# Ledger of designs, part 310: VH-VL binders against q9vpl3

Target 1, 224 residues: q9vpl3
Amino acid sequence: RGKINIQRPKAPHYERARVVAVTQPKYPELPKAKSCFKTRAERTQQQQENPYNEIIAREVRNWLDHSRLVAFFHLSSITADDIFRVRVQLHKQNLHLKSYGSKIIEQAVKNTRYEAIVPLFHSNHCIVFSPDPEKTAALLRIVRRVPQMVLLGGIVEETMLSRNQLVAYAQMPGLHAVQAQLVQTLSQAPGHLIQQLQAHQNSFVQVLDVHAKNQMNEETPKST

## First folded at step 11 (VH-VL)

Design bb19 (framework fv_cemiplimab)
Fold by ESMFold2-Fast, scan of step 11:
Structure bb19 (fold): chain C 224 residues (1-224), chain A 122 residues (1-122), chain B 107 residues (1-107)
Amino acid sequence: as target 1 above (224 residues)
Amino acid sequence: EVQLLESGGVLVQPGGSLRLSCAASGFTFSNYAMTWVRQAPGKGLEWVSGISWSGHSTYFADSVKGRFTISRDNSKNTLYLQMNSLKGEDTAVYYCARDRFDSDYGLYMDVWGQGTLVTVSS
Amino acid sequence: DIQMTQSPSSLSASVGDSITITCRASQSISSYLNWYQQKPGKAPNLLIYGASSLQSGVPSRFSGSGSGTDFTLTIRTLQPEDFATYYCQQGYEYPRTFGPGTVVDFR
């Protein structure tokens, strides 16, 4: 009962505070003329400058600084309990499942070599980060049992890989020379990789449309 | 065993240059970001510099910006700190440390080397 | 830069005592605070990361709490090996900053 009776003003004290407030001198105000003369461009610029977005974008850049493996997934409707279980299972393998808004991703990778991934995040998505690229096989093994997560592609040792290329990489774990050769070969054909990633994005836009219509017709998502 | 071993600390005159090395063993060096932290005699810890796993991103404390450069050679499992235009206030034990990140915990350093003493004096 | 302060700067304690060290950040750092222990003549060791997560191998008598700007390190039933200097460190943004340290001495 110690938590009851927090510092909320009671009626008698509230009325006293109100009287005091009425008699207080006005606080100095911002020059309203400047605010009224802000251009549309200036307002748009200030709206884009959100400290919260920059803090989260910094978090994404920190993940990139600490991860040799980054995998991108489309995420279909999944219960909170199911995604939590997947996150726990991945965490045991030093795999970190995260979800960030597309604008945050864009802000984080702007002016970096990873700008090409931005189109992947227009649909429902999630990302798995890991410092250890040898965990790619473990990642794919775990998500194989999660049909709601569909692999789109990834970044391994700073090289962008398609879904098929990442699967091929996973099938040769512990062979550093072979993995390096595969990565080097793939880095010589960036146009083809980008096309594949964009094609997957278009397919998942269609999947989202189907899911959105299905969600509108359902009363309880847990009822299969 | 996971181990970090710093080397290169010596007596240097003001205005001189020195390169420190940190040899990593017992873990996959290229999987981790790394950092340098220093401690002046009888004083507290001061973060100096950090580097991403690939070496692409580097960070510096204001006191050393423009004078120090951090780099790494993942094929040799070695971290470097190139120190130029040394000042008396750079006198310290320099530690290298293995860096970790998780959005639930932030940035933290889980393994530290023994340190190497750099003395800047005439 | 985020400024870190610690209180007290030093304290004297006896084996078996319970002690508390406080760390304050000049701005909110979420739970991104770490505690390090440094014994005389040795390198620092990570004790706690993310305000409250105990590093593997660290005795359970150590505990951390707090969020935002105010953080606390508690050592229950102080042991002889716990007489050391303790540093807090923010892992929120670059440049990373340490507190000035708290020296725990024999009484």
Scores: ipSAE 0.763, ipTM 0.915, lowest interface PAE 0.9, mean pLDDT 82

Design bb2 (framework fv_cemiplimab)
Fold by ESMFold2-Fast, scan of step 11:
Structure bb2 (fold): chain C 224 residues (1-224), chain A 122 residues (1-122), chain B 107 residues (1-107)
Amino acid sequence: as target 1 above (224 residues)
Amino acid sequence: EVQLLESGGVLVQPGGSLRLSCAASGFTFTNYAMTWVRQAPGKGLEWVSGISWSGSSTYFADSVKGRFTISRDNSKNTLYLQMNSLKGEDTAVYYCARDRFDSDYGLYMDVWGQGTLVTVSS
Amino acid sequence: DIQMTQSPSSLSASVGDSITITCRASQSISSYLNWYQQKPGKAPNLLIYGASSLQSGVPSRFSGSGSGTDFTLTIRTLQPEDFATYYCQQGYEYPRTFGPGTVVDFR
């Protein structure tokens, strides 16, 4: 008579775990080196870390573990209904459209060879993941009808590709050996994405040069 | 037909080593992360190890960490589990499984092999 | 590690019955829970993923629900082929963990 009714489960154990966590959140964990000599920087870093960010960063790492194709897009203003329709079209092709904050992406790719992509996500962006790199052509076909999504580049077979390299990859015939050869050839210039970022740095240097020239012109005395 | 076939299970002495293989067919092996799950005779399922599609990321249960190594050869459509310093408690049927991920569903295993029995006994 | 528990550990039922199995996680796992069925001497097969999504080819009499820490698997109108062991498994983080299993036996 007093047996647990499995058809009516009790309150979730999670609530109790949360209560226990809340009652003990002020107990500091002792660091491996010296608990009494914890630096201010280490304390500040630990206080600023958000468990939510680590959970979502794990999601990004899981996508990377399960995706041979990752494409990066700049996303301009688009309605919820329009992006939903694009997401549905992509999903039919095993293409998964996702958005993550730049801090989360940085945390997910930190200490990996993909750290160089972080600057791409400082503006409004979205990412498409797929386990199947042969879907790159389908991806670009769908996205060319969505002017709000602008291709920035991607990762194919763990190789970072620029926009032009990814477009070239998509235009290949469906022969895997030929595709692998092209990816290797394109990846022989892995700094192409970095070169695009350096072009922005060079533009900044040009602005500084103009400022320096203006400052020199200001030094020219004018007799009155 | 999508299929996974494990092999390599035999009787091994405690402290010995053994390598298990899992041959995949009927799908593009390289598109999927893979995992190993074991089951001791008359006991429940225990997750052992996982590997990303490329082999760049690997994961292990605490009970096998430092003793087992997971690897894959995408050109041969084969997954491996290298088992070292085997203990009696490692006696189990070892299953390989195809791993899936989606942010709406989390991690899950959709295709399983039939298993290979590893017995660790004197 | 996330600990998984199942209740009951065993259940006796007759063909045509409706049964419910529960699974509890030691911490919130969102909806990232999977259910597997294992028949005697056979490999497990995926039944439900993401708490409520039915795997292709699995009969509609199987359904799952829940989120956070508490989850249920329901089998409506039990059939002879449903007498098996059922496992829940969290797909939230590594290491992945399974429940101890629920044996559904013929009454």
Scores: ipSAE 0.755, ipTM 0.915, lowest interface PAE 1.1, mean pLDDT 81

Design bb20 (framework fv_cemiplimab)
Fold by ESMFold2-Fast, scan of step 11:
Structure bb20 (fold): chain C 224 residues (1-224), chain A 122 residues (1-122), chain B 107 residues (1-107)
Amino acid sequence: as target 1 above (224 residues)
Amino acid sequence: EVQLLESGGVLVQPGGSLRLSCAASGFTFSNYAMTWVRQAPGKGLEWVSGISWSGNSIYFADSVKGRFTISRDNSKNTLYLQMNSLKGEDTAVYYCARDRFDSDYGLYMDVWGQGTLVTVSS
Amino acid sequence: DIQMTQSPSSLSASVGDSITITCRASQSISSYLNWYQQKPGKAPNLLIYGASSLQSGVPSRFSGSGSGTDFTLTIRTLQPEDFATYYCQQGYEYPRTFGPGTVVDFR
């Protein structure tokens, strides 16, 4: 232990700073960071400006441009082998199983009539796209064997359907048969036949009245 | 048999209007997006316009924006291209094509019509 | 807009030859590149979609490769019916754009 000189000014931090600076790796000067954190609004704006997210959002919009059937599912933990088998089975039916982040879905459907679906995607999810709405029955048959996929709803013919409505749609006959059934139902509306029968009766009565009038005139003709 | 048949191509004067039709048969027309592609005599292919299966999403090349309108009637299996304010540079064979999309392959046109010739000349 | 270029603009070949045509995009388009064949006086026909996927009914002598900005179409053992104009087309974004075409003529 040596004596401490209390009269000598103590400035060890200056010399220590020099030694540390000399021993540091030579790095280029980095620009000063503007902000450490972003607000929700700033984060949303940055995401909208992100080329990657816009490219994937474009992919979702392309699917919507080319699909008459869109089905939404909650997706629980599933093995790679199991989901692969499901994708293969769906692909054979022209059904395309895709997974997209919730923010990408939001970006893709923002300011569209489909914006209401966004809350469905705040948890783990997947979507099935198909150009053919008649494949809805095949879709539900396949996913019935996949307990990890829970149907939330869908879009068919640009109409948003609940789970129960989509299940009901799957049980309907093909598009042409459905249209034929609608026409048949409309043509058999109550009262239609009654009105037609009354019209025929009135027409017949008018014909008889005219005939009777003509015969009266003939029975009392002028002698000329 | 999957077929597309264009019609309506005629000689028209500059500044005139013309509507092209494309009749689809052999497939469910309403399941597919459709597109128009043109080719000037002796030149290459130029994409003109595209329309989604429902008709609600529409796309145009810059050269025709504001002058051309694309539409479809799914009940008649027919695609239309309404061409207004026609210019000499619009002279071309106009093809309609069936559009496909898959995220593994992108956008592609798998079936093409025979084309209809539009001549814009005085 | 994405600009597409093709090389060569034209080439002369004989039946039995193998040829390659290149297509370049002005920006990355992933694998979203299609090849079309157009015979004189006829409509274009799809040969290859998604850079390398052969369209149904197209002979196996046609093959495509590439990703990003550089793509190639190879025709091995040319047949008489292969003398045509070939176009590449990007399916990545709107507006859709085509290459200027490559004319394959008899030597």
Scores: ipSAE 0.735, ipTM 0.906, lowest interface PAE 1.1, mean pLDDT 82

Design bb21 (framework fv_cemiplimab)
Fold by ESMFold2-Fast, scan of step 11:
Structure bb21 (fold): chain C 224 residues (1-224), chain A 122 residues (1-122), chain B 107 residues (1-107)
Amino acid sequence: as target 1 above (224 residues)
Amino acid sequence: EVQLLESGGVLVQPGGSLRLSCAASGFTFSNYAMTWVRQAPGKGLEWVSGISWSGSTTYFADSVKGRFTISRDNSKNTLYLQMNSLKGEDTAVYYCARDRFDSDYGLYMDVWGQGTLVTVSS
Amino acid sequence: DIQMTQSPSSLSASVGDSITITCRASQSISSYLNWYQQKPGKAPNLLIYGASSLQSGVPSRFSGSGSGTDFTLTIRTLQPEDFATYYCQQGYEYPRTFGPGTVVDFR
């Protein structure tokens, strides 16, 4: 056949055996009233019963335990072949490109100093992990050729860095003491203040966005 | 040359304390998570404790939880295991090992030290 | 905790033999299983990680396979230096656990 899907079940001899069981007294497993919706308690229980999310959250925590470099990207529409080529190029430099759902990331970083990254993952995203922070320059060189990936920021030496701070870090030579000093300086400098402003600035950015929309509406007059 | 050298293993009285050290050379120590594994005389391997590259996250086997602490000093390329309230069953050769992770392979230990013997007896 | 078992606990073999050691996990661990070799009086060394990936410098006569709960280590054309104890180890979750070991002795 051309295409095969899981929604074409076949039930030969197995269903005949099951017919004997169907002759047993039958009772509805769930009253019709409950089959249409779930109570708050049932929904809470269902959320706690997602072992898959905890397993993948452990994988994210393992990456964090083993990575001195973590870089966050917005990811625009890209073909499977194109992203595969990027992964291969990054892997040669010990850079590991991964995608995780926002809820999994939230679960992984909950109660850690990295909780502030969660809003970055409300849209399409991907993360690059590496044990070697000296690979930051190689990372940026490779990603420069991939316009679908836009650097948002990262974590280097457990320090949250903005895009500009991460770019500055990448420009330093392989002198670890100098790089560590730069990271410390950048975390205490305007970049850190910008990030703090960003965290407190949901309302301000929202006001600017509304104002920009109003300006855009005025700039695009109707020709009627 | 990648090398791990353990030290500190001695004879200790039950209830005593001991600190083991593991000196790393030949690689960038701070790029790797590290672990301690022990082996009682004539017995198999038992994982004891693990620590993230930065030292901010630590893990322990139930048999040592609350008695042992793991720490590291990346500026000195040294891993430590502080052992308190030692018991006879803690008698073992203690190995330090370099830890690796990849989501395709899971957690694994690629470089091991030569081990240091800790004997706990009266 | 994930319990690991190995079979056999010991085996006797001659140089040139092909041997197989089995490791079982009490629950599914994907492919997150490693094999270590330990010679008497020496530290363990990594042979295979992620069920089937051969560590750099390890002879190609060693191979691993399996996924889920059942895993095997195969040594083709056994050499004198292969007489050792072999351990499997799950790298799936904490606490990390080892199998009890398989002793490969000269026959």
Scores: ipSAE 0.803, ipTM 0.931, lowest interface PAE 0.7, mean pLDDT 82

Design bb22 (framework fv_cemiplimab)
Fold by ESMFold2-Fast, scan of step 11:
Structure bb22 (fold): chain C 224 residues (1-224), chain A 122 residues (1-122), chain B 107 residues (1-107)
Amino acid sequence: as target 1 above (224 residues)
Amino acid sequence: EVQLLESGGVLVQPGGSLRLSCAASGFTFSNYAMTWVRQAPGKGLEWVSGISWSGSHTYFADSVKGRFTISRDNSKNTLYLQMNSLKGEDTAVYYCARDRFDSDYGLYMDVWGQGTLVTVSS
Amino acid sequence: DIQMTQSPSSLSASVGDSITITCRASQSISSYLNWYQQKPGKAPNLLIYGASSLQSGVPSRFSGSGSGTDFTLTIRTLQPEDFATYYCQQGYEYPRTFGPGTVVDFR
C-alpha cells in the first residue's frame, strides 16, 4: 500500500495546472495593434480563467462542507522541504494544509456567512482544514514549531474565532458539550473578529520583528 | 462499531409524503457530511441528496429537486430525508451514507446503512 | 451532469480468474473516481477511492487505475465472495453520478 502517499502532489493538481497553462493565451512581447485585437484577446483570457477558478473554488467549498475546523495562517518564506515536513506532521492528525489564491477564496465564500475573511488572504497565506475540531490543540502544538506560519484566526463549528479565541478553544479537554459552550461564549464577544485579524495582519512587520527577537525557548516556561 | 441504520420506508400512494430517518452510531456524526443514495428494484445506484456537516449546505439530484428536503439533527445523531409529492419512479431502497472529502481523492462514501424500502404504488 | 458508463455490463468468471472492469466519464474528472461493490440484498461497500486508493480492510487483489475520463478496476485472483455487482462513481461535482454497474457472475 505505501506506493501512493500524501507527500506527493496528486495528478489532479498537476493536470489542472497543465490545463490552465495550455489554455492560457501566449502573447508576444511585441504585439501592438488597435483595440479589436486587444478586445478579442481580453475576452479569450477571461473565458479561460473562469473555468479554472470555478473548479478550484468548488474544491474549497467541499473542504468547508467537510471541515468543522478551519485555521488561517500568514505564511512567510519557507522552503519546500520545510513545508513538506509540516504537511506530513499535520496529515498524521487528519489536518490538511492547503494554499489557495485570494480570488479563489473570494469566489468560494461569496454569498456565504464567511465573506468577511477575504481581506485576510491578500497577503501570503495558508489554510488548515480538518473534520475534527478536537484536533485544534494538535494543530497549535505542531505550528508552534514553525515560525513562518503565524495563526490569524479560524472558523470552528461555523463560528469565526480570533487567534486568542482559537487558542482558548484549543485548551479545552475535548468534551464536546464544553467545547460547544466555549465557542458560544467566545462568539458573544463583540464581533470584532475581522478588525482584530486585520489589525494583527496590518501590524505584522512589528509582530515578526518582536518574534524574531524573542523565542519560545527564551521564555521562562510555566509548569502544569 | 460504526453503523448507519435507516428507517421509515413503507408503502405510500402517489402524491403522498414520507420522512426517512438515518440513525448514526459509533462515530462523531457532526464531523461528517452525509448523503442519500437510492436503488430502484433491479436497477443501479442513483445519488439523491447531500448535506454538509452543519446542515448549512444541501444538494439534490434534478429528479428530486423541489420535492425532497434533506436535514440533520447533530444533537440526535440523525439524518432525515423528507419526501413530498412521491411518484412511482421514487420506489427504491434508500441508503444513507457517510461522506468524505479530500482534495487528493474527491468526494466518496465510506460507510453505508442497510437501506430502507420505499414503495410508491396505488 | 457527468454521465458514467461501464463495460462490460456483465461478465461470467471462475474462481482464480483475473478480471477487469472499465469505467468512462463523459468529461474529465481528474482522479476523482470511486469503486463500490454490492452483493445481492446488501448495501454497497467502498472498495477504492480517488481512482487507485484501496479502502481499509479491502483485499489487495483489488486495484484501480486511470485518470481523466478512463478508469479500470482489476481483481487479480477472483474469490467466491467477489461475485457481485461493481459500480463506479464520480466524486468530482454535484450531482454525483454512478455508472450503470457491472454484474460479475459465476460461470
Scores: ipSAE 0.661, ipTM 0.880, lowest interface PAE 1.7, mean pLDDT 82

Design bb23 (framework fv_cemiplimab)
Fold by ESMFold2-Fast, scan of step 11:
Structure bb23 (fold): chain C 224 residues (1-224), chain A 122 residues (1-122), chain B 107 residues (1-107)
Amino acid sequence: as target 1 above (224 residues)
Amino acid sequence: EVQLLESGGVLVQPGGSLRLSCAASGFTFSNYAMTWVRQAPGKGLEWVSGISWSGSYTYFADSVKGRFTISRDNSKNTLYLQMNSLKGEDTAVYYCARDRFDSDYGLYMDVWGQGTLVTVSS
Amino acid sequence: DIQMTQSPSSLSASVGDSITITCRASQSISSYLNWYQQKPGKAPNLLIYGASSLQSGVPSRFSGSGSGTDFTLTIRTLQPEDFATYYCQQGYEYPRTFGPGTVVDFR
């Protein structure tokens, strides 16, 4: 039956819940108090962890230097055997499934054009890297059979794409089509781009003028 | 056929400048990071410089920092090495190589060009 | 920088012999070591990457082993085309560094 563990008598659930509820307001404060008075051993451990994090961040930088396709996934609970099978299947397509801590990713993308991705990694996550962006369709076909992996978005050609944009990219005929479309867009929009930049400059000047007038009005003292 | 072909090696006086080119064919050049490796006559291999697939990130050996620059033109499938303030010790055969990375294997060079000889002498 | 050393600097062998070349890194490089073969007047060719992975097209008589700081390249049953210079190279960090090379000459 195993209703109550008689071999290891422990406090009833009710008593434990009551203690937790009573201490709940103080529970989040305990880690903060400890961080102010860290032991020598805890400080030494943190210092030792810093070099390791830098080494792994270097690995992430190497992936970015060698990958035209980077896809981001939320990862739900999955067995080691299941994820291994997925890795093997992806590897056959030159797709490399990796997982790194949020701090490591932040260090790796710091001062790069990809710093905006950091918030995506606050939950359980994984990343797929590939030098070949034409493998995006193969990636999505494989991942469709893995419900624990949910596509969040990606980076192709150093351009951040949403989930829908990445799915659309996978349906396009090759990288050549995407490059041609980008070239056409850039070539066809010179006048509109210049007009938009001028409009933004005019709006900025107007905002500055309003702000300056507002400050002048606020600076006028009244003494009575 | 996957191939790399270097060109530009000539005799240059100390203090001079020279630009080397490496033409890639038989593979999608823009999918790969690239590197330059040199070898002085009768000596061993020395890594010189590396560049990411996009050209956004570059790396240099201390012996060439500030004097050499690496660049690439993915539309022309060509890698470049601009060498300035050349010294006698820069005399070497310069090879371009295709760079690979995998977290299980690290960084490695799987395809090499035939090399181009640069001689720095008066 | 990570310094690489090789032993021996040169060795003499006969066709059919088995030989071993060693490579040592000044610090741990995990398994991120590569072996290259270079024949006189020719460009280097990749033999082994990641300490033990054989490059496509390379004969099975070549094998590599090791991790951390100590690595070995073994050539069993030497063939005439194997007389060349062999270099190890760390792929762990920048700047990338090569060993000084080992010359394999016939006896």
Scores: ipSAE 0.648, ipTM 0.872, lowest interface PAE 1.9, mean pLDDT 80

Design bb24 (framework fv_cemiplimab)
Fold by ESMFold2-Fast, scan of step 11:
Structure bb24 (fold): chain C 224 residues (1-224), chain A 122 residues (1-122), chain B 107 residues (1-107)
Amino acid sequence: as target 1 above (224 residues)
Amino acid sequence: EVQLLESGGVLVQPGGSLRLSCAASGFTFSNYAMTWVRQAPGKGLEWVSGISWSGSKTYFADSVKGRFTISRDNSKNTLYLQMNSLKGEDTAVYYCARDRFDSDYGLYMDVWGQGTLVTVSS
Amino acid sequence: DIQMTQSPSSLSASVGDSITITCRASQSISSYLNWYQQKPGKAPNLLIYGASSLQSGVPSRFSGSGSGTDFTLTIRTLQPEDFATYYCQQGYEYPRTFGPGTVVDFR
């Protein structure tokens, strides 16, 4: 540490601090702008470099063309055997559980009304597709028994629904006209639904990060 | 029980227009994407057009693109094909079919109508 | 566009025979290949989807195999009702395309 020189014009430490302070504000501004340009160029380059991604993105678009129900889940670590059993139970109800990378989902929904869902797939996730929206209740019943799958929200009859709205929709069996009216009302404010979906996803990711950090910190390294 | 019935096929002059209908019964029409397939007399099957379950996405064969329009009315369980600027080569039996998708199997057509004959001739 | 070809174009067989029809795609279509049967004067009906999955109600004497570009339809112990035209169709991308068909005639 040593003693601090109180005379600023004669102190090298103060000169360094001033130079660093003046230099730093410029870098966040200019590199940020150039970074945005580079990011966009990278997206274009990645699309051209990876025909495989376009092929799988086409698969996602086909699911959207054939599904009146789409549900988004955060997926925690789960064994292959456990997820297989869940897939089998869902398949019996014409519910199709799939996992796609964030880049593929972005490619599939770009330039569509569903672009806003892309941030939901920042962390580990899965999607359930079904042609039959009447299966929403069956979906939630099955997933309730799978704690590794956390509902984030979904799309029902082309309308984005939050977790709570999707749960509400599922609790109205046999009231198709009322369900349609509810969906219609929700579609009048799609921005709020997207914010709710992202908030739930971000909150869950934060909880997982804290949980993982706590588990790592609690565990004492043991070596032989 | 599951049934598709096409109608509207008639004799039309070249350059004319015609609208085909396909009435669905025995299943929840709005749960399925639909497609039109045609077959010229004595020839093979040719895919013409497809439409998503909601009608928001449509697809066309190059031979009909810009001339044909596909649409649906889920409240009436009916699929439509609007055919404009008809040519002699459009003469065919037109089938509507129910479309299915699964990532394990791809796109396939599991239920077909009986077809309606469109003749384009002077 | 993906071009589909079939061989043979036509085939003559007797009841009780086993026959094989081949379908080739101009590019890889994974397992996304369907087989349809069409009897004279009737609409087509789905036999096999996803290269090897039998449609409900289709007799087990029909089987499909293949992936990528090469696919086969096999009919074992041919029955009188099997004399028809058979079409393959790729379900991989738009536009959807059919093979030219294979006519199975009574010898």
Scores: ipSAE 0.789, ipTM 0.924, lowest interface PAE 0.7, mean pLDDT 82

Design bb25 (framework fv_cemiplimab)
Fold by ESMFold2-Fast, scan of step 11:
Structure bb25 (fold): chain C 224 residues (1-224), chain A 122 residues (1-122), chain B 107 residues (1-107)
Amino acid sequence: as target 1 above (224 residues)
Amino acid sequence: EVQLLESGGVLVQPGGSLRLSCAASGFTFSNYAMTWVRQAPGKGLEWVSGISWSGSSIYFADSVKGRFTISRDNSKNTLYLQMNSLKGEDTAVYYCARDRFDSDYGLYMDVWGQGTLVTVSS
Amino acid sequence: DIQMTQSPSSLSASVGDSITITCRASQSISSYLNWYQQKPGKAPNLLIYGASSLQSGVPSRFSGSGSGTDFTLTIRTLQPEDFATYYCQQGYEYPRTFGPGTVVDFR
C-alpha cells in the first residue's frame, strides 16, 4: 500500500510456479539411524495400513510406466537451494529428480522385474526419471557438476545397468555415428550388403551392451 | 506434426471380434504410455484401457476386463486394441491418446486421435 | 472407483460472458484433475492438467482451480469457438474416470 514493504516477496509468475511445483523437494523427515531393534509403536505403525505409502508407491509405478531411463544416485548432504537448481536444470532436459523412501520403493517394485533394485536404496538416495533415453548423456553431464550426487546405476529400456554400463550407454550414439561412417565407406556395396550391415549395427550395439553388463558384473565390489 | 490415426472400426455382430489400430507419427512413440478412450453416440467419454511405454504394465476398465486386450508394437509406432465377445454396449467411437505423467500433475492425455467408429449390432 | 460429477449439465451463454463449470470427485484426488474440450464431431482436446496448469496453445481466458474433491473451470470473456462440451477427468488412480460433461450452448 502506501508504505515500503521489505518483506513483500513477488508471487512467482504462472510458468515459474509450475516449475517450482514440479521441482519442489519432497524429502520426508528422517528418523534416527536405522536400528536392529524397533519399538513396539514403530512395529505397530509398520504393520498398520498406510494409505500414504500406497499413494507414493503408485506414483513410483507411474514413473516406471512412463520412463525409458531411470538413474539411481547416492545423495550426500546438499542444500535446498542447490538441489532446487539441479532439479530445474534437469527438468529443462525432461529429467525428473525424485526421492522416495526404501520401503516405498520396495512396495512399488514388489513382484516386478525390478525387485533387484531394492538394495540400492538402503542408503540416502535419489532417482532421475525420463521418458527419453537419449537424455542419458545430458544427465551425466549435468550431474558431473554436482559432487553430492554419485551415480550407482540405472535401468535403460527395461535393462538394469551398472554405473560403468550406463556411462558406456551414454556413448553409444557416438558408436552409431562411427557405424554410419562405415556404411558410407561401403556405399559401393550391393543393396543387400548395406541392409545386412545396418542389421549388424543393432547386433553390435547389443553385443556392446552385453559387454558393458559383463563389465558391470566385474565392477561389482569384490572385497580383497 | 504430432498425429495419431485410428483405424479398424466397422459394423460387427454381437459376440464378434475386432482389432483396432492406432498409428503414431511426429514423435518418438516408444517414449510414451498410450491409452484408449471411447464415446457412445451422444454420450460422454469413458476410459477403456492403458499401456506403459514398453507394454509391461496394462490397465483395463471393469466393463471390458477379460474381453479386451491392449498391446503395442514400438518398432511400427502402432497401438492395438483387440476386442472380443463384443456387446451392443461396446458401440462407440474409439479414440487413442498419448498419455503423460508427472508427480505434480498426475496422469493426463495431451494428444488425441480422430477416432474410429465401432458399431455392434445384428 | 472414483465417481466424477459436473454441474451444470448444460448452460447457455453469450459471447463475452464469463462462465464457471464445477467438477466434484467422490474422494480426494489431490490436484490430479484434467479438463478437456470437445467440439461437435471432433476429438477431445486437453485444456488444463493438474487442476490449474494450462496446456500449451490454449488461450489464457481458460483457468482452472481446486484441490481435493472440488474443482472449477472458468472461461473469461467467452468466444464463439468456446461453445463445446467440457469434461473433467481424474488422473489419480486406475480406472481413470471422466465427468458426465457440461454442454455450453448459444443463448
Scores: ipSAE 0.730, ipTM 0.905, lowest interface PAE 1.4, mean pLDDT 80

